# Designs tried in a protein design chat: VHH binders against Putative glutathione-dependent formaldehyde-activating enzyme. Part 4

Target 1, 157 residues: Putative glutathione-dependent formaldehyde-activating enzyme, of Halomonas elongata (e1vbt6)
Amino acid sequence: MLLEGSCHCGAVRFRVVSPHPYPFNRCYCSICRKTAGGGGYAINLSGDADTLVVHGAEHTSIYQAEIDGLTSPGERHFCSRCASALWVFDPRWPELVHPFASAIDSDLPRPPERVHLMLENKPDWVEIESREQDRCFAGYPDESIAEWHARLGLEEG
Key: E = the ipSAE of ESMFold2; O = the ipSAE of ESMFold2 at other seeds; V2 = 0.75 times the mean of E and O plus 0.25 times the DockQ between their complexes.

## First folded at step 1 (VHH)

Design d03 (framework vhh_8h5u_2; at its last look DockQ between E and O 0.65; V2 from the best seeds 0.00; counts 0 for: pae O 5.7 > 2, unsure alone 63.9 < 65, SAP .821 > .668)
Fold by ESMFold2, look of step 2:
Structure d03 (fold): chain B 157 residues (1-157), chain A 120 residues (1-120)
Amino acid sequence: as target 1 above (157 residues)
Amino acid sequence: EVQVVESGGGLVQPGGSLRLSCAASGFTFSSGSYAMGWYRQAPGNQHERVAIISSGGRTNYPDSVKGRFTISRDNAKNTGYLQMNSLKSEDTAVYYCAAVYSGWYPFDYWGQGTQVTVSS
């Protein structure tokens, strides 16, 4: 599926092909929450990095988090004009790019279950909106984005 | 317990070769989209990435080691490798492997490192 996204001010627009368009995971870690998560979490997608097309790239900036004195190689791309979080690219996975669902303008399909991860880093005031089918993890889940889609028969070519 | 353990370091002459191993326990490299990377830290420096292999098998190297180092992994043995050829004195460092679940997740698993010394 072709995903189209943008920042709020319109200075940055992008498209990317994703076989995994379901916005199912909610990451409650402090980095995702503070950089992209107005409700206390962020939802990341994945896409084929080789298909990413960006218009207005001169208006993007990159944030790399520091964890225990080390800089993460993960690049959090955001609009330098309006601060909209757009995608994560990590050179350790050069074939993938992870758009934030909040930046996507295309209609996204409804996931049949959700995953709530990094709950050990969730502040007390954030309530988990967990449903019967949802899965909760104190840390990382046991499936990748691709594996979640494959298990549920939801991959798109 | 989730951990990685490096091995295979040692003393070699310039022009020599070493093969480093990264054994994982408490998780499987093929599950959960783990990438594996090799990083090195020389005295007084911040660590430098020297090789990465994604869950899909794509590799990436900086120019300083491209053509000399080869990263691989063997999912059946739950082990990653770094083949280092044509070693130079500037390759002297502690080499760390890292298993990273996903690039947008904030945490990495690192080992204690294995020393590689290139000296005559």
Scores: ipSAE 0.134, ipTM 0.452, lowest interface PAE 5.0, mean pLDDT 84
Fold by ESMFold2 at other seeds, look of step 2:
Structure d03 (fold): chain B 157 residues (1-157), chain A 120 residues (1-120)
Amino acid sequence: as target 1 above (157 residues)
Amino acid sequence: EVQVVESGGGLVQPGGSLRLSCAASGFTFSSGSYAMGWYRQAPGNQHERVAIISSGGRTNYPDSVKGRFTISRDNAKNTGYLQMNSLKSEDTAVYYCAAVYSGWYPFDYWGQGTQVTVSS
């Protein structure tokens, strides 16, 4: 599926092809929450980095988190004008890019189940609004974004 | 508890070879989308990535080490390796193994590092 996204002010627009477009995961870690997740979590998607096209790239900035005193090579791209979180690129996986679902303008399909991860880092005020089919993890889940789609027969090629 | 432990560092002559090992515990390489990487830091420098291997086995190297270093993983032993050939004095650094989960990014699991010194 072709994903089209943008920042709120319109200075940055982008598109990327994803075989895995379902916005099923909710990451409650402090980095995702504070940089992209005003409701207490963020949703990462996955796409083919070779297909990423960006308009207005001069209006992007990069944040790299510090973890235990070391700077992560993961690049959190955001709009320098309106602060919209856009995507994550990590040179450790050069074939992938991870747009935030919050930046996507295309109609995303509805996931039949959700995954709630990093619950060890969830603040007490954030309620997990889990459904019967949802899966919950204190840390990382036991399947990748691609494996989740494959298990449910939801890959889009 | 998630841990990685590096071993195999030491003193070696220029042109020599060394193999580093990275033993992982608290997670399984075969589950999920874990990548393994090797990074190094010389005094006064930032961390430099020297090798990465994905859960699917795809590798990537910077030009500074391409053709000389080879990363591999043995999922049955939960261990990653870095074979370092044709070593040069500029390869002297502390080498760190990292295990990371693709797609969520809240953590990088670093080891304590192992010293590699290339000197006549």
Scores: ipSAE 0.108, ipTM 0.435, lowest interface PAE 5.7, mean pLDDT 84
Fold by ESMFold2-Fast, scan of step 1:
Structure d03 (fold): chain B 157 residues (1-157), chain A 120 residues (1-120)
Amino acid sequence: as target 1 above (157 residues)
Amino acid sequence: EVQVVESGGGLVQPGGSLRLSCAASGFTFSSGSYAMGWYRQAPGNQHERVAIISSGGRTNYPDSVKGRFTISRDNAKNTGYLQMNSLKSEDTAVYYCAAVYSGWYPFDYWGQGTQVTVSS
């Protein structure tokens, strides 16, 4: 599925093809929450990095978190004008880009099952509304985005 | 239990070699979900990334170790390796293995570290 996205001020617009477009994961870690999680979590999608086309790329800035004294190679791209969080790119997975669902303008499909992850890092004021079929993890989940789509028969190519 | 455990550290003379091992349990490298990296910390210094191998097998090294260190993985044994050749005194550090689950997650599965000392 072709995904179209943008920042709030319109300075940055992008398109990317996602074979795994379901917005199923809710990440409660401090970096996702503080950079893209007004409701206590961020929702990260998967896209094919080779298909990413960006207009207004000169208005993007990159944040790399420092973790245990090391600069993470993971790149959080955001609009330098309006601060909209747009996508994550990590050179350790150069084939993948992870746009935030909050930056996508296209109608995303409704996931039949959600995954709540990094719950050990959520603040007490954040309430989790988990459904019976949802999965919850104190840290990382036991499957990738691609594996989740394959397990539920939702893979697109 | 989700764990990574390092082994293979020790004392070696300058110009020598060591192979570090990183055994993973509670998850599998073969799933394609995990990249693996080696990091080090010497007394008085900040942590430094030494080597990364992606889920697809691509490797990356900083200039300080490029050509001397080689990272690899054996998915059948669920084990990662760091081959260290032509060791120098400045390579003395505690070496940590980390398994990384996708690029947006801030926390890796880290081991407790293994000491490497390069000294005559």
Scores: ipSAE 0.074, ipTM 0.383, lowest interface PAE 4.8, mean pLDDT 83
ESMFold2 (binder alone), look of step 2: mean pLDDT 78; pTM 0.796

Design d04 (framework vhh_8h5u_2)
Fold by ESMFold2-Fast, scan of step 1:
Structure d04 (fold): chain B 157 residues (1-157), chain A 121 residues (1-121)
Amino acid sequence: as target 1 above (157 residues)
Amino acid sequence: EVQVVESGGGLVQPGGSLRLSCAASGFTVSGYSSYMGWYRQAPGNQHERVAIIYSGGYTNYPDSVKGRFTISRDNAKNTGYLQMNSLKSEDTAVYYCARGKYDFWSGFDYWGQGTQVTVSS
């Protein structure tokens, strides 16, 4: 699926092809919450990095978190004008780009199951709205975004 | 408690070889969602990626070490390795092992304390 996204001010617009377009992951870690988590979590999608087309790239800035005294290679791209969080790119997985669901303008499908992860880092005021099928993990889950889609029979080609 | 411990560092002459080991405990490997990587940092420099191996066996190397370094893993022992051949003085650095589970994250889940590699005569 072709996904179209933008920042709030419109200075940055982008398109990316996602074989895994379900917005099912809810991450409660401090980096996701503080950079893209108005509801206490962020939702990341998966996209093919080589299909990413950006207009207004001169208005993007990159944040790299510091973890245990070392700079994380993961890049959080955001609009330098309005601060909208746009996507994560990690050079360790150069084939992938992870746009935030909040930056997507295209209609996203409703996930049949949600995965709640990094719950050990969740602040007490954040409530988990869990459905019967939803899965909860104190840290990282035991499957990737692609594996989740495959398990539920939801992969696009 | 997750623990990552490196070993195998030392002093070697240019052109020599070393094999680094990375043992992890309290961390589970699962399908295609886990990875192991090696990073290095020389004094005054930012750290750089040296090698990464994904759960499916795919590997990635920067041009600076491609053809000289080989990353591998033994999932049954929860241990990763970095075979370093044809070492150069510019390979001198502290080498860190990183363990991660999820490929959509920025950063690594767990890092070791580092092991020193010195290449000199």
Scores: ipSAE 0.007, ipTM 0.159, lowest interface PAE 8.5, mean pLDDT 79

Design d05 (framework vhh_8h5u_2)
Fold by ESMFold2-Fast, scan of step 1:
Structure d05 (fold): chain B 157 residues (1-157), chain A 121 residues (1-121)
Amino acid sequence: as target 1 above (157 residues)
Amino acid sequence: EVQVVESGGGLVQPGGSLRLSCAASGSTFSSYWYAMGWYRQAPGNQHERVAIITSGGSTNYPDSVKGRFTISRDNAKNTGYLQMNSLKSEDTAVYYCATRPYGSGYYFDYWGQGTQVTVSS
């Protein structure tokens, strides 16, 4: 599926092809919450980095988080005008880009099941909106984004 | 918490071989780790990607090592390997094992402390 996205002010627009477009996982870790998680979590999507096209790229800036005292090579791209979080790109895995669901303008499909992860890092004020069918993990889940889509029969070939 | 420990480095002569091992604790390569990779850094240089293997076993190598290096993983033992053949002096570097969970919200990379590989006569 072609995903189209933008920042709030409209200075940055982008498109990317996603083989796995369901916005199913909710990450409650501090990096995701503080950079892209106004509701207490962030939702990334998968995209094919080779298909990413950006308009207004001169208005993007990059943030690299420090993890255990080391600077992560993972790049969080955001609009320098309005601060909208847009996507994550890690040059060590150059085939992948992870746009944030919050930046997507395309109608995303509704996931039949959600996955809540990094719950051990969730602050007490954040409430988990978990349904009976959802899956919850104190740390990382036991499946990848691709495996989740495969298990639920939602792969796009 | 996940710990990654490299081993198997050392001094070898040009044309020699080494096998590096990467042991991970507190995690598994079989399910939630999308990719495991080997990276290297020579003094004064940036980190360079050496090899990547996905959870499904697909591999990727840069031209500088393609045909000489082979990456593999043993998910049951939670270990990864880098077989290095036909070593050259320009392969001299500290080699790092890294793992990355695949997917949205898995924004944490686990790196080891590295193992030194020196190729000299």
Scores: ipSAE 0.006, ipTM 0.238, lowest interface PAE 9.9, mean pLDDT 79

Design d06 (framework vhh_8h5u_2)
Fold by ESMFold2-Fast, scan of step 1:
Structure d06 (fold): chain B 157 residues (1-157), chain A 122 residues (1-122)
Amino acid sequence: as target 1 above (157 residues)
Amino acid sequence: EVQVVESGGGLVQPGGSLRLSCAASGFTFSDRSYAMGWYRQAPGNQHERVAIIYSGGSTNYPDSVKGRFTISRDNAKNTGYLQMNSLKSEDTAVYYCAKLGYSSSWYGFDYWGQGTQVTVSS
């Protein structure tokens, strides 16, 4: 599926092809929460990095988190004008780009099952809306975004 | 279903060498969305990553093993390796092979096997 996205002020617009467009994961770690999660979590999608086209790229800035005393090579791209979180790119995984569901303008499919991860790191004020079919992890989940789609029989094309 | 099986551990004298193997099923090491790493844990200590090879072929090692350990892959056999040279008593640990994938958490997923024991003593 072709995904179209933008920042709130419209200075940055982008398009990317996603074979895995379901917004199923909710990450509660401090990095996701503080950079892209006003509700206590962020939702990342999967995209093919080779298909990413950006208009207004001169208005993007990159944040690299400090993790356990080391600078993460992961790049959080955001609008320098309105601060909208746009996508994550990690040069260690150059074939992948992860746009935030919050930045996508296209109609996203509704996931049949959600995954809640990094729950050991969430603050007490964040409440988990977990359904019976949802999966919860104190730390990292036991499958990739692609593996989640494969397990549930969900795949574009 | 993702599975890794480690082998090649044993008892070796200080200064000796061992080569560990990691046989994979349910995924391939040639899949560019994944990295392969080696971790170790001595009793009472936290897990420590000792080697990683990324999708693009770049490698990374902590200072404790840099220059002594080499990580590699054989895509035809779907097997990863850790060549360990100039072994020291502090290298004594259970060694785990891990599949590391990219995820929404940004760090990736770890799948590892039961481990293989490496003991360095005279």
Scores: ipSAE 0.013, ipTM 0.256, lowest interface PAE 7.6, mean pLDDT 80

Design d07 (framework vhh_8h5u_2)
Fold by ESMFold2-Fast, scan of step 1:
Structure d07 (fold): chain B 157 residues (1-157), chain A 120 residues (1-120)
Amino acid sequence: as target 1 above (157 residues)
Amino acid sequence: EVQVVESGGGLVQPGGSLRLSCAASGFTVSYTSNYMGWYRQAPGNQHERVAIITRGGSTNYPDSVKGRFTISRDNAKNTGYLQMNSLKSEDTAVYYCARETYWGSPMDVWGQGTQVTVSS
């Protein structure tokens, strides 16, 4: 699926092909919450980095988190004008890009099952809206975004 | 707080062997993610990927270590390993473990590294 996205102010617009477009994951870690988590979590999708086209790239900035004194090579791209979180990219896996669902303008499909991860990191004021079919993990889940789509038969070419 | 800790480095003579271990700590509970990798950095150089393993057990190595290094995982112990055989002076570096997070990339958790020195 072709996904179109933008920042709130419109200075940055992008398009990317996602074989895994379901917005099923909710990550409650401090990095996701503080950079993209107005509801206490962030949702990333999977995209093919070779298909990423960005308009207004001069208005993007990159944040790399420090974890226990080490700089993560993971790049969190955001609009330097309005601070909208846009996507995550890691140059060591250059085939993948992970746009934030919050930055996607295209109609995303409704996930039949959600995954809640990094729950040990969530603050008490954040409420988990877990359904019977949802999965919850104190840390990382036992499957990737691609594996979730494969398990549920939801992969797109 | 998510962290990985490398161990098993040391001084070894050319032709020797070492086994590096990577243990997850903090609230991280599993090495069942898509990717786990080993990286190295010699003085003056950028990080180089040495080995990667998928959750399903598929591995990839650069030509510089192919046939000499083997990456493996023990999901029950939340530990990754790098078995290094037939070590050469060119293998001297700090070795880092990186673990894949949910994004499908081992970008989010890097350890402090373990020094491997190969010299006579």
Scores: ipSAE 0.006, ipTM 0.275, lowest interface PAE 9.2, mean pLDDT 78

Design d08 (framework vhh_8h5u_2)
Fold by ESMFold2-Fast, scan of step 1:
Structure d08 (fold): chain B 157 residues (1-157), chain A 123 residues (1-123)
Amino acid sequence: as target 1 above (157 residues)
Amino acid sequence: EVQVVESGGGLVQPGGSLRLSCAASGFIFSSKGYAMGWYRQAPGNQHERVAIISSGGSTNYPDSVKGRFTISRDNAKNTGYLQMNSLKSEDTAVYYCARVGYYDSSGPRFDYWGQGTQVTVSS
């Protein structure tokens, strides 16, 4: 599926092909929460990095988190004008780009199951609305975004 | 096959020294975006980080071992080391070497890929 996205001020617009377009993954860690999670979490999608096309790229900036004195290679791309979080790119997985669902303008499909991860890092004021079918993890989930789509029969079809 | 082998542990008296080694195969400790660290666990305690070294060579230590322990690596041999000086009874633990990865949307990832090596500080 072709996904179209933008920042709030409209200075940055992008499109990317996602074989895995379901917005199921809710991450409650401090990095996601502080950079892209005004509601207490961020929702990360998966996209094919080779298909990413950006208009207004001159208005993007990159943030790399420092964790335990080390600089994370993960690149959080955001609009330098309005601060909208747009996507994560990690050069260790160069084939993938992870746009935030909050930056997507296209109608995303409703996920049949949600995954809540990094719950150990969730602040107490954030309440989880978990459905019976949803899965919850104190840390990392036991499957990737691609594996979730494969398990539910949602890959490229 | 991915494998890590820790070695160099043993019994030592307080004030003594040991050098631990961590030999890796199937992956590279110096890969950009990864770090190598040493962790320890004594029975009844949580796992504790004792040293890390980044792909670029930057090191970090908690106050409990700072000035006594030194982490290093030999990239040509793909082997990490922990030099432990002025050992104390509280340093008694199983020591593990780990590759430290970063998953930016979730924070740091730690993998323990060895069996560990026992360090006992006692008479």
Scores: ipSAE 0.007, ipTM 0.180, lowest interface PAE 8.8, mean pLDDT 79

Design d09 (framework vhh_8h5u_2)
Fold by ESMFold2-Fast, scan of step 1:
Structure d09 (fold): chain B 157 residues (1-157), chain A 120 residues (1-120)
Amino acid sequence: as target 1 above (157 residues)
Amino acid sequence: EVQVVESGGGLVQPGGSLRLSCAASGFTFSTYGSYMGWYRQAPGNQHERVAIIYTGGSTNYPDSVKGRFTISRDNAKNTGYLQMNSLKSEDTAVYYCAKDWRGTTYFDYWGQGTQVTVSS
């Protein structure tokens, strides 16, 4: 599925092909919450890096998280004008880019099951609205984005 | 506090062997659906994935190292390993270990890395 996205101010617009477009993961960790989590969580999608086309790339900036003084190679790209979080790129997996669902303008499909993860790291003011079929994890889930799509029969190709 | 510490690198002659270790704290390598892996970077190159071990114990290697490198994990010690045999000059790089959680790469943890130099 072709996904189109943008920052709030419109300085950055992008498109990318996603084989895994369901916005199912809700991550409650401090990095996701503080960089892309207005509702107390962030949602990232999977995209084919070779298909990423960016307009206004000169307005993007990169943040790399530090953990105990060590710099993560994961690159969080955001609009330098309005601070919209746009996508994550990790050079260890150069074939993949992970756009944030919050930056997508295309109509995303509704996930039949959500996954709530890193719940041990959420602050007390963040409330979890979990449905009966949803899955909850104190830390990491037991599957990747691609594996979730495969398990539920939602994978294309 | 969460971190990984790589060790075991060094200078070795072509055809030699090294065993790298990765000690993790603040998280475990045996989480289902995530992969513990070894990655390397030489100057001017993109990071390259050299070995992955899945939660169930199956492994995967790129053709460049298949048959020469072996990844393993000791869950009781929360330590990962990379056994490197028949080393070549093109294996010269800084080697990093990471918990790789496919589809949400920003949960990965990197250490300082350990330098491997293969030279006569």
Scores: ipSAE 0.000, ipTM 0.243, lowest interface PAE 11.8, mean pLDDT 79

Design d10 (framework vhh_8h5u_2)
Fold by ESMFold2-Fast, scan of step 1:
Formats: C-alpha cells, structure tokens, sequence
Structure d10 (fold): chain B 157 residues (1-157), chain A 120 residues (1-120)
C-alpha cells in the first residue's frame, strides 16, 4: 500500500510503500513516548526506504537518542517548524523506514489485534487500553511487524 | 554475515546449574536497538521464548523460568549468556540463541542450538 504523510504545518510531505500497513503496535518506551507519544505510546509502521519520497526535506531535523552512554545511529526525523514526528530511519538497516501512524494522511486499516510493547518503561499515569485479544510485552515482542501481518492473514501479496 | 554460536550445553542432574554462552559476529550486542534472546524446543515441535535482553540491559522472562534463569551480556566480548539455576527435568531441551533488531521486533538470526539434558 502507498502511504502519504505530512507534518502538521505542511512544510514536509512524504510518500512511501508499505507491505505491512496495519497500525497495530503501541510502543511505551521513553524515546517513543517522549518524541511521538501524546497518549503514552507511539505507533510505527513498516516502509520500504527505497520508495521514500520527501518534499520539503530541508525542513526536517534528526534526533539521535543516547542509551547507556552510546549514541544511537537510529534517526528520528521530525519537522523543524512544527515538531511533528515523521519517521525513524536507521542506516544500519538502509532498506527499512518506519513512518509514525500519526504522520500518515492515507486511510489506514483498523487492526483486529494490538501489540503493546516496552511496558516495563511505561510511567504510572499511562493506562493500557488492552482488549482480550491484544498482546502485551514487558520488553520486545516475540514477532516482527511482517510476522504479525502474516499470522493474521493480512499481508499484501 | 551475522552469526550467533551457542556453547555450554550438557548433562546435569536435577537441581544443578549450567551457563550457556552465545558468541556474536557481524552483530554488535551493545548497539542501540539490538537485542538478544534464548529460546528452547521441548516437548513438541514449537519453540518457546526463555529470556531476552536489550542493548540497554533490560530483561524479560516468562513465569516458567523467572527467578531461576538470568540472561546477561558482556559487551567487551560481544557475547550473551544464560545462567540456569535449579534445573528441572522439564528444562530439558535444545536451547537456541537469537539476535535481532528492534526494526523487526523478532529475532532474525538463530544459532544451531545446544542440547541441555536434566536427568538423573
């Protein structure tokens, strides 16, 4: 599926092809929560980095987190004008880009099951809206974004 | 190019201890976004997760091993470990080391496995 996205002020617009467009994961880690998580979590999607087209790239800025004294090579791209979180790109995996669902303008499908991850990093004021079918993980989940789509029969192919 | 190699399996009596090692190459255990884990296969043909550790040192365990097993890493040796204490017959399995990236949310690279047998 072709995904179109933008920042709130419109200075940055982008499109990217996603083979796995369901917005199913909720990441509660401090990086996702503080940079893209108004509800206490961020939702990221899968995208093919080779298909990423950006208009207004001069208005993007990059944040790289420091974890245990190490600077992450992971790049969190955001609009320098309005601070909208847009996507994560990591040059160690140049084939992948992860746009935030909050930046997508295209109609995203509704996930039948959600995955809540990095819950050990969740602050007490954040409440988990977990349904019976949802899956919860204190750290990383036991399946990839692609595997979640495959398990539920939702892969585009 | 990424490889993980397990070692340290063997035969122990119930109540004994064993430490498994996982040496990584082409993969930096301490790099942000990287994680390692241990899986085992016994009784059927499905594997189950035993432990995970992130580059930041956060760990996760299922209730079946929590309090008995401890996962750790040595960044200087680029090696992960699984310390197994108070071993039971039901811990008998082939143990696999796995390495992965947070971009996949699952371990992408698996070792060949090492046999752990708990019997008298």
Amino acid sequence: as target 1 above (157 residues)
Amino acid sequence: EVQVVESGGGLVQPGGSLRLSCAASGFTVSSWGNYMGWYRQAPGNQHERVAIITSGGKTNYPDSVKGRFTISRDNAKNTGYLQMNSLKSEDTAVYYCAAGYDRSYLFDYWGQGTQVTVSS
Scores: ipSAE 0.006, ipTM 0.200, lowest interface PAE 10.2, mean pLDDT 80

Design e01 (framework vhh_4orz_3)
Fold by ESMFold2-Fast, scan of step 1:
Structure e01 (fold): chain B 157 residues (1-157), chain A 117 residues (1-117)
Amino acid sequence: as target 1 above (157 residues)
Amino acid sequence: EVQLVESGGGLVQAGGSLRLFCAASGFTFSSYAMAWLRQAPGKRREWVALITSGGSTDYADSVKDRFTISRDNAKNTVSLQMNSLKPEDTAIYFCARDWGRYYFDYWGQGTQVTVSS
């Protein structure tokens, strides 16, 4: 599915093909929460990095988290004008880009199951509305975004 | 240059205990978080336990209260104490270096743990 996205101020617009466009992952870790998590979590999608087209790229800035005293190679791209979080790119996996669902303007499909991860680090004020079929993990989940789509029989389109 | 070498795997009966060790070299060990992950036959790889550079720990729900991760910065080792083992714990266990919460960049070769009933 072709996804279109933008920052709040409109200075940055982008398009990317997502092989797995269901917005199912809710990450409650401090990095995701503090950079893209107004509701106490961030939602990351998958995208084919080779298909990413950006308009207004001169208005993007990159943040790399400092974790345990070292700079992470993971790149969090955001609008330097309005601070909208846009996507994550990690050069260790150069085929993938992970746009934030919050930056997507296209109508995203509703996930049949949500995965809640990094729950040990969520603040007390965050309410988890977990449905019967949702999955919850204290830390990292046991499957990738692609594996989640495969398990539920979901297709591109 | 960076090397992670696991040891301590083996065959153990259900209810038993086993301790895994990971010897790290080629980097400033004390500056990194370290983790243990596992992959069971026919299943997906899953994270098991993590210890930060400061010594804070996190565990997967499936092993919480049974497994304990620890580190020795003087010896460049991270260890996993596994108690009350179940047949479901049978897997290849991997030591991994963490750039940050669950972003792993180097893995060991793995050590086999088999829990018989």
Scores: ipSAE 0.000, ipTM 0.103, lowest interface PAE 18.7, mean pLDDT 80

Design e02 (framework vhh_4orz_3)
Fold by ESMFold2-Fast, scan of step 1:
Structure e02 (fold): chain B 157 residues (1-157), chain A 118 residues (1-118)
Amino acid sequence: as target 1 above (157 residues)
Amino acid sequence: EVQLVESGGGLVQAGGSLRLFCAASGFTVSRNYMAWLRQAPGKRREWVALIYSGGSTDYADSVKDRFTISRDNAKNTVSLQMNSLKPEDTAIYFCAKGYSSGWPFDYWGQGTQVTVSS
């Protein structure tokens, strides 16, 4: 699926092809929460890095988190004008780019099941609205993004 | 808190084998996505092998059928068995803790050098 996205002010617009466009993962860790998590979590999608086309790239800035005294190679790209979080690119997995669902303008499919992860890092004021079908993990989940799509029969198209 | 220490690298001739080890502390490897990545001179870092918390594995096409990733839950280690080594496998190999392929939540070690002579 072709995904189109933008920042709030419109200075940055992008498109990317996603083989896995369901917005199912809710990550409650401090990096996601503080950079892209107004509701206490962020939702990252998967996209093919080779298909990423950006208009207004001169208005993007990159944040790299410091983890245990080391600079993470993960790049969080955001609009330097309006601060909208746009996508994550990690050179350790150069084939992938992870746009935030909040930056996508395309009509995303509704996930039949959500996965809540990094719950051990969730602050007490953040409430989890978990449905019976949803999966909850104190840390990392038991499956990859691709495995989640395959398990639920969502790999067709 | 989280520490990853790689070992087992060295010099080997083409066609030979090496086994790399990653000793983890501050977390449990069986509950996390663990990866081996490599960076060759003048190239970008690339993932080589991945083991998911549930135990399934993925491999880059360049190493498929030659490399095997595994974990030892009792020792809290992840290993990479490298067979039929080629000169193009020469790189610094890194062990990484991540959420999934491409996900931003990670730690990695200092790396271990693997050199394959022709």
Scores: ipSAE 0.011, ipTM 0.213, lowest interface PAE 9.3, mean pLDDT 79

